# Designs tried in a protein design chat: VH-VL binders against o27280. Part 61

Target 1, 266 residues: o27280
Amino acid sequence: MDSMNVPEVLEIKRIVEESESVKTFIFSWDFRREVRPGQFVMVWDFRDEKPMSVSLIDPVRSEIGISIRRVGEFTDRVHGLSEGDLLGIRGPYGRGFELMGRDILLVGGGIGMAPLAALADEATARGMRVDALVAARTADELLFLDRLEAAGVNISTCTDDGSCGFKGFAHERLLTLEENHDMAAVCGPEPMMFQVMRILDERDVPAQLSLERYMKCAVGICGQCCLDDTGFRVCAEGPVFWSQELSRVREFGRYRRDPAGRRVPW

## First folded at step 22 (VH-VL)

Design cf3
Fold by ESMFold2, last read:
Structure cf3 (fold): chain C 266 residues (1-266), chain A 118 residues (1-118), chain B 107 residues (1-107)
Amino acid sequence: as target 1 above (266 residues)
Amino acid sequence: EVQLLESGGVLVQPGGSLRLSCAASGFTFSDYGMTWVRQAPGKGLEWVSMISGSGEWIYFAPSVKGRFTISRDNSKNTLYLQMNSLKGEDTAVYYCTRGDYSYPFDYWGQGTLVTVSS
Amino acid sequence: DIQMTQSPSSLSASVGDSITITCRASRKIGHYLNWYQQKPGKAPNLLIYEASTLQSGVPSRFSGSGSGTDFTLTIRTLQPEDFATYYCQQYLSTPYTFGPGTVVDFR
C-alpha cells in the first residue's frame, strides 16, 4: 500500500443542510489530485470508513463537497460534526462518468443526485444541454434543485406521494419524457436504476449507471466489491458502468451481497 | 418443490374489507419479489400489485391504488393483500405468484375467489 | 398505460396443426414481453420470457419471436394438452399489462 492510500485528515470548511437527512460537507482540496464526477472517496471518522460520492468539484475555490445521507451509525456520527471538525479522506477512487454528445439526461433518485449534480456542472460547462429527472419519496427530499436550475439544467421532478411534480416512480415519469438524448447518467436506488435502464435500453440511449456495493480496500485488492457474473470490482472497474456492461450482471437490480458474502434482496 | 397457497377469499359486501394470505414454501422467500394477479370470472388476467424481496419496493395497478395494500412477513414466509373499499369489479380469483420487476412470474398458486356482492 | 392486444381472439385447431398467435403493444416495448398458458380451472403457467426465451420445462414445440410492438407465439405440432388460453404480458414499465388472451379450442 503506498502513502496515497492513507486518509488525509481534513477540516470541515462548511456544512450545507440539503434536506432533513442529507448534508454536504465541504473541504479545501488540492486539485493536483484530480477528481471526476462519479468517482468516490473513503470518508473516515476515526472509527469507521465508508465510501461517499463527490457532489461538488470546484477547482476555482479549491473545494470539494461530499454529500452524505443519514442512514446508520457511521453517518449519524458524521452528521453530528460541526465546521472545523476533522474527517479523514482517501481517494478519489473508481471510474467516473464519461460525457458524450450534446444532449444528456440525468436520472437521480435521492442521494444519487449528488454525483449527478457534479456531472451537470461539467456538462453545462462544456455547452451540453442537460435535462434532469430528480426523484424522491417526497418534495422535501428532492435534492439540488436550486443548484441545478442555476447551472441551466432543465428539471423534471417526480415524487412517490405527488407532493412535487409527477406522482410516481422515476421510470414511470421517464416513459412519458422526450426520447432525444445522446446519453444518460443514472444514480439512485438500484431497483430504480434497473427499471430506468430498461426504458433507456428500449430507446437505444447509451447509459452509464453508478452502483454501490460494500467496500473495504477501495483499490480493487480485497475482492469485497466484486459482482457475481463478471467479477467486476465496483471500486475499480466501476462504480460507473455502461448499461451494456451491466446487462451481463444478473445480480444488478435483483440482489446485493453483505460483508459476509450473503445474498440480500432489494 | 416451490408451493404457493392462497387463502382468505370469501363473499364480502361492497365497501367491505378483506385480507388475503399466501403461504410460501420450497424456496428462500426473502430472495424473491412477489405479485398478486387477479382474474374476474370468464375474463383475462390483471396485474394487481407487487412487492420486492425486502418489502421496500411496492407497486400497484391504478385500479386498486389507494384501496389495497401489499405486505410480506419474511419470518413467516407469507405474502398479504389487504383490500379495502371493495367494489363489484374487484370480484375475481386472486393468484399469488413469484416474481416482481426483476423476475418473470414463474410459480403461481391455485388462487382464492373473492366475491363482492350484496 | 401500455395496451396489449392479441389476435385471433379464439381459434379452432386439430392435434398436429401448427398455429400462431400474435400480440401487439400500443408502444415499443423492446423484448420485454412474456407469454403464459392457462388451462381451464388452472393457474397460468409461464411459457416464454423476454419475448423468445423458453422457460425451463416448456416443450420445444413452443417458440416466441418479435420485438418492438409485434410478437408471435408459435406452437409447431399441437398436442392435446396445448388446448388452453394464451396471454402475452409486457413488463417494460409499471403498470404491467396482459393481452386479452387467445383461446385455442379443439376442432
Scores: ipSAE 0.834, ipTM 0.930, lowest interface PAE 0.8, mean pLDDT 91
Fold by OpenDDE, look of step 22:
Structure cf3 (fold): chain C 266 residues (1-266), chain A 118 residues (1-118), chain B 107 residues (1-107)
Amino acid sequence: as target 1 above (266 residues)
Amino acid sequence: EVQLLESGGVLVQPGGSLRLSCAASGFTFSDYGMTWVRQAPGKGLEWVSMISGSGEWIYFAPSVKGRFTISRDNSKNTLYLQMNSLKGEDTAVYYCTRGDYSYPFDYWGQGTLVTVSS
Amino acid sequence: DIQMTQSPSSLSASVGDSITITCRASRKIGHYLNWYQQKPGKAPNLLIYEASTLQSGVPSRFSGSGSGTDFTLTIRTLQPEDFATYYCQQYLSTPYTFGPGTVVDFR
């Protein structure tokens, strides 16, 4: 029986407060189990289970980090935990990011920066030049800036209210940046990603985008995370998709489905 | 049949406020982002504002940002444009159109005339 | 902001003529361009989206082409109902911007 599908009860080794609403939970990790940026794990608090992106991959310290935004009951409970407390973690699952080239652009919005932060670490470790456009509604919602800076990432920020960096949206800021990149990785709200993808397409920059959907089984069986038209399962074929793949997905950027399967507009 | 009907356009003094409405029918309103486009008399088209289906994503042209607000009531199939601190240059026919960042503006109302004059 | 220009600003033609309107963007916008037709006192109508895709219900005599910065709208065999103002519009990035329009009138 593949141990990957069995939750492993892990002790929270450390908690990093990233923002008012985001915490990173750090766990000891056996790296005999490979994990890639862009993959997700299922976090189990012994009551409910939710998919969470891996935001830290540290083979040196034998640690992984999972960044969780406080948005509901499950995350409220998790945010109430302390170091030393236990969580169940199974995975990792899904397709992660693929690094290519030497110059990479990261475009992240809000908690979407979580998987990108991990990617940034890997990219910089490989000697790649990393530019990151970090977007948020307000300055206090910008994530991982210090971490990215420490990693040698060239950071550009934008906020909806102009409280930090460029006043406006990520796609608007991106348009003002004329640098060429070999590849882009994007993660955030789909309206942002949709518009960013358009710009990257115009620039002929290969782009990978990470989608967020309601995922229940994480193993491509339940179908809860299926994307309309294509039948792509976010947990199996994704969550990282190439822009060419997403261009075939009518649902992308236009709507999503809630846990009940109902269409919810963006 | 998709129909959009704007209303609320009147004469208003500079510095005044006005709210426009757009009644939509013939489609699932919440499935589409909506956009306001205006046209000054004898001039071209100007994008004003855009709102996503849920209303969570809102965009404004620089010329109206901070003065205009856009909203929608999906239960009433209605789009709104609240215009504050109106200026003479805001004088225009305001069109409601179906479309957003993901859809072209494929359906338009007949527009409503807003005149800002002392 | 992305600026859009059109040429010519106006042209006179006869029924049966083929005409071409050009739209230029201040920067590359890929294929993210729409064309609209507007008749006096009427709302605009979508003709072409994604630079070359004909909107449903639009006659095949209308066609769009181009990518990057230069785009063209061609009307083959101009019909009486085609006399109007035509606008291009970019949607690569907000704020979305329209061209100044091209007036097509009777010769």
Scores: ipSAE 0.927, ipTM 0.960, lowest interface PAE 0.5, mean pLDDT 96
Fold by OpenDDE, fold request of step 24:
Structure cf3 (fold): chain C 266 residues (1-266), chain A 118 residues (1-118), chain B 107 residues (1-107)
Amino acid sequence: as target 1 above (266 residues)
Amino acid sequence: EVQLLESGGVLVQPGGSLRLSCAASGFTFSDYGMTWVRQAPGKGLEWVSMISGSGEWIYFAPSVKGRFTISRDNSKNTLYLQMNSLKGEDTAVYYCTRGDYSYPFDYWGQGTLVTVSS
Amino acid sequence: DIQMTQSPSSLSASVGDSITITCRASRKIGHYLNWYQQKPGKAPNLLIYEASTLQSGVPSRFSGSGSGTDFTLTIRTLQPEDFATYYCQQYLSTPYTFGPGTVVDFR
């Protein structure tokens, strides 16, 4: 392992409770190490290590934020931590989002809004117009709304149960929204992303989509995050892909592989 | 050879309930999303419901939302459609088809007739 | 919802004829359109997907074209087994919708 890939033990500076199941952990960061929205870091709790998207990039305060959803043993342990506790962080890794044009559309589902929130901050700081479609199953699972509003983002919401905004799915809501965007960034469940990508394709809107896969090394060596047929490594060639790239990925939106390498349908 | 076989279609009264089944064979069932499409007598095709391979992603036509439930048992290679609060306009041949948002409906069963009448 | 229409609703033709069926969407749907064939008392069969890709096993006399809102299904050198009802279907967005169908009868 390269020295640059050795986890740095960092103190949790602050914890933001985003929802019942999502917390953002904030760390001091040396910005001599560049980080871009869409990139991820490996978080080590001294027992296990998991990839997590960077959801906050604040050069002024010299901080980064990592938003983590409580979904398993690792995240259960992390969610039990307090300010002042320690975590190991290595990275950042992967290809981040590229900003283009003046008008950008963000489409996010659930925890997928994490990297998009960081992207929104950068885009607005650059003077871009940002529209965001935030999707969730229920209203209480909608993430980063206040943060996005504060940044000047124009927000539309949709929920499966209709508890907030449009009742239905992101791709359904998207059809009813304006089409004047130079590019789009998408992150969320793959069934959502697949169908959103289709609409963006029909509209000829260049789109970048962030994938999540099981990762082990994060440096393109172990192959655990390889996508079938293409050989794309999510940790190296991704996690952000252009729609044209994903159109070549057979498994996208259809299945994924678990830690044992077994196919798991969506 | 891919085969789909629907069953469960019978005569029911308005307000009644019925569960349809679709037995699949000839392919890895869990690898594909499945869809129900119905056809009223002498009418065209109508998309009813769709379910992903794992069963976690479900979609319904507005005409059946809140009344119908779609499910699957991958261990039995079987697709289900639970129909509640049936109406006369639900009278149709119900087809099971392989396909979802990522695949066209490339294989169809023979269909099963559901008749809702007083 | 996206509405689909077809033209004509019915047509009569002879064996050996070339026929064209039109499908129109109420909005642009790119190439996200499928064509199906259904014979009386039988289940539909997939003919064309993605507007122009021929399904495996389907004769080459069938072809699909179009993009946006207007699509066509063409059957060259009509065969006896081609007399059936044909449906277009959009899958740009849920709910998926079918055209009303075009009946192709023997003249």
Scores: ipSAE 0.947, ipTM 0.970, lowest interface PAE 0.5, mean pLDDT 96

Design cf3
Fold by ESMFold2, fold request of step 24:
Structure cf3 (fold): chain C 266 residues (1-266), chain A 118 residues (1-118), chain B 107 residues (1-107)
Amino acid sequence: as target 1 above (266 residues)
Amino acid sequence: EVQLLESGGVLVQPGGSLRLSCAASGFTFSDYGMTWVRQAPGKGLEWVSMISGSGEWIYFAPSVKGRFTISRDNSKNTLYLQMNSLKGEDTAVYYCTRGDYSYPFDYWGQGTLVTVSS
Amino acid sequence: DIQMTQSPSSLSASVGDSITITCRASRKIGHYLNWYQQKPGKAPNLLIYEASTLQSGVPSRFSGSGSGTDFTLTIRTLQPEDFATYYCQQYLSTPYTFGPGTVVDFR
């Protein structure tokens, strides 16, 4: 029986405050429902339902963690919940990251570090060398630094305002770090990912990038997560794409579509 | 079809301020990022600043960062450049052009001359 | 920051000539290079983007080539309207930078 299309009501087991604006909600999880870094779940607060990235995958403790940034009414309501409160969860959905080689670069902006933190745990457990470029607007928004350091990840930081690490954008910092990696994984604001992809392309580094689009069904039926030109469904063929796949997509980095199908620029 | 028209270039004393405007027509303004490029008399082109279609993503050349701000009003199809703490080296023709990090600079206005002198 | 140079700084040519302008970047920039033409007293206009792709409406006598650090703009069968200054511009990363220009003068 496949019940991934119906939300399961789960109790919030623990809440970790990652920053002033980001909390990780931890749930007990039956790992017969496999979860891969880069996959997402639909979180239902009994009023509305939104896609959220999985940031912690812990089969030993039978736990998953979902990191949520407070940005609007839905996430404000979820941030107001306490341990013991209930949320509906359906999934996981989508294609996760694939690991290859010995040396991986992670480039994350803001909440985009959440799926990359899960990937970092898997990569270090496999014995890979992991470098991470962690970007945010301000120092207070840099996520998962202690967790990444404890996992043995080599961290570089940048902030738009220069309050921590390199002052500037992720792609500008990346240009000054001439690294040789077997692959890269990128997640964050799409303009950041577009400009980072350009540098990785110049360096011939295979890259996987995680896109975010409006979703309703999350299983590819309703068409709400489709990308122009290719018809790729972010919820089915993605959210993680190879950079080669995205090079065929004019929309990437340039615009997105709202629920009514109207173009919205970045 | 696509037209860009800069205005506001005048003589200003060092340390002064000036706001440039660029009126856009012939295309859906909010779909495109916009850029300012300047050219000192007898010299080459210098990229100054760019802003994404939504106005959310903004970039500056090091030579103007902290002194200039860029903005847009999508309801008026207008791009702005606010120039503060002007110096002699800011003397240039300022061009409005269509494009940002995601598009090449495919259409240009005719420019407006800013002169910074006593 | 990525510095761009151009060679030559100027050249004199006749209608019908074929000419080549060189642009060099201070570091590898892949194919992330544009070319612009600027006639005296007028705004620049885009000729070539992505190192070698002609902008719509640009005559096929223009061509661009190169990758990495070294790029060329070639004009075959030079026409009277081609006497102008030509600029290359990198867009691998901000800050975007232009070459210093190459003046093509009528002989």
Scores: ipSAE 0.840, ipTM 0.931, lowest interface PAE 0.8, mean pLDDT 91
Fold by ESMFold2, look of step 22:
Structure cf3 (fold): chain C 266 residues (1-266), chain A 118 residues (1-118), chain B 107 residues (1-107)
Amino acid sequence: as target 1 above (266 residues)
Amino acid sequence: EVQLLESGGVLVQPGGSLRLSCAASGFTFSDYGMTWVRQAPGKGLEWVSMISGSGEWIYFAPSVKGRFTISRDNSKNTLYLQMNSLKGEDTAVYYCTRGDYSYPFDYWGQGTLVTVSS
Amino acid sequence: DIQMTQSPSSLSASVGDSITITCRASRKIGHYLNWYQQKPGKAPNLLIYEASTLQSGVPSRFSGSGSGTDFTLTIRTLQPEDFATYYCQQYLSTPYTFGPGTVVDFR
């Protein structure tokens, strides 16, 4: 295996508080090792290791950023770290997003906006027109709005509680938005992605969706991230899949499997 | 075989509250989302609410949003509909059906009648 | 909200007839349409999902077709048990909506 299968120990250069529950951890990065939007890294806190999406790719400053939501013991420990503290990073892994055409739609839910923010930076740098539908439970959980606006992205918002933008779910807002995109990129809770994919399919918009599954090895050997009936490995053939590929995956939007192989509903 | 049995439908006054139950058997309840559909006497079908297998993804028709809540107890194989601030237009047979955003409504109970009248 | 209409609202037919029922959506819904049958005093039964796929156990005399806004349910060689009300239902997006129903009565 190559050096990307062993964590590199890196110093946290800067921490950005994105919301009450989300922080971005920024590291120096040698871009001879390419990182693409939609790829992920394994973050090691010297006790446990979890996959995280890259949210900032900045070759000018030689930096990457990893956005992490506080949801449990691992992420609580990482949120307790300070600038100067160390983390292990291995990767990047997986298939990233592929850009096509001139007009792209981003649909992100919660922390799912993290890889889409990186994609938005690349798309705008190429001169594409970027529309983003940013969804969250509440206004305070809408991520990366200032960054997207500064990049020239056209933003629509929706919140479950109606505190900002459209009151309701992403797929309900999407139904009323313009339909003339060359492609879409979607990342967020899988039930949201399933319902958004249905609308994009009706519009004949090519879509790429980023899935999350339990991962151990991240290099395709252990089988923990396999999808039923197709054998797709989320860490190798994904995490980004075309909607055509997902149409053959019976578990998409319906269930996942835990580390013991038990079916877990959404 | 799949069996769904609704209960709790009674006569209730406008402004009142009522909880419906649906007992499920013959399948792994937690693997499936569930839906309530109602039918006013002599009228067509109206989708009311649905809930995912885990209970975390919940949807309502506009006509009931804010007045009804939906829940499930996967340890008891039971779906619930809590109906508050009842109106005359809520008078209907309420059907429990298996399915949500991810599956069509393939198995139905026999329904329970709710009447909202002074 | 996506409104669904059906035509005709009722029809009268004999055993052995072939009939068609149409369903129209107020906007394009792709193939995200189901058909249900409901007999008097009973719960609905799923007949067809994804516009054209027969549910398990549904006789082959039933077929569905269409996409976009216009859909049809066809019953070939009508049987006594087919006298019922038929509903279409869109599932492109919440709120899910049913058509008003088509009553198929014995002539």
Scores: ipSAE 0.844, ipTM 0.930, lowest interface PAE 0.9, mean pLDDT 91
Fold by ESMFold2, last read:
Structure cf3 (fold): chain C 266 residues (1-266), chain A 118 residues (1-118), chain B 107 residues (1-107)
Amino acid sequence: as target 1 above (266 residues)
Amino acid sequence: EVQLLESGGVLVQPGGSLRLSCAASGFTFSDYGMTWVRQAPGKGLEWVSMISGSGEWIYFAPSVKGRFTISRDNSKNTLYLQMNSLKGEDTAVYYCTRGDYSYPFDYWGQGTLVTVSS
Amino acid sequence: DIQMTQSPSSLSASVGDSITITCRASRKIGHYLNWYQQKPGKAPNLLIYEASTLQSGVPSRFSGSGSGTDFTLTIRTLQPEDFATYYCQQYLSTPYTFGPGTVVDFR
């Protein structure tokens, strides 16, 4: 009866300003359509449709939160909306994160902290010990710090410019952190994820990494989200991949393809 | 065949500035990150800085951070190193090499000598 | 920062000899290690990446082994063109660092 592939028009219930460039849009959600951390939704503004991170999964209040960074024309239009305005949402889609063990490390860069914030809530609710390395270019771009702290997450920060926490990149900070994790979840800029994965591999920590690619159908039919060499579809086999799956993907960390199929370097 | 040709190395006074260039040919330049490695006379190799294919991801050795800037012009197949506030310890042959965080340094230029002396 | 050491600092050898050069990291670096050769007055050349994978075009008399903190470069049946300085380099994390080099001189 219900079609997950047809957008449902939903009213924006609340808007949380996470930073100057990031807003979280809260919607009522019927959790018969289960949502898992790491899955994504397609957000439709009645002109265009883009995949967006789910950052809040709250079955008690029957709410989801979608965190959106202002980066172009589509997201500029969405950021201009107010509570009570309408958006189309279809999904969720993709493979989410899988939790294992008792000690988890989260490594997030910029908006990549959005799906990890949702995962942190689930991990703490399961009684796991959660360490999070939250990275950004500047202090003003560090996301979800108060929320993570309130959840009991042990937070380490780093900023490219040194304005908060460790001055440097996430992989450089990671070398100085304790090495006693059962798994890691990583989401952020792909060069960051590539370098973080190297350190996690040296530590023998199973890692799941969330990739972003151009998407159109989101259900695996159109082929627009395929990765070179392997044929993995980011919208179906991903967006969350295990590090061992990504070891077979030569493009990971090195390039992506634009909508026209052209190679674009990181 | 892959070729990298550095230029711009000269004698410069302490506190001075200098820009090095590296002309690339024989490969799709924008597909690869690039790196500068230096070697003081009679000494070993020191990694200086690297830049991703797009130019958006940039890394520096602690010894040069804040004083050096790396850039590239993909339309001209050229890598640059802007060196400011030069010190005697910056005296070295500077090599341009192909590679960054995602690839080993597989092709190297011939190097250009920078001397920082009064 | 990850410090790299090499041993010996220099050695003398004859054509036809087999030699080994060792490299040690100040912390575990897995297999994230490269080896380079530099002939006098010339730029370095990549020999081995990922600790043990031979770069294309490098003669099979070169081999690399090791993981963790301890690594070796072996040159079997030394040729006249192998007299050079050899450097290891870690790439686990920035800043990338080279070993101090091992000079292999013709006896």
Scores: ipSAE 0.854, ipTM 0.935, lowest interface PAE 0.8, mean pLDDT 91

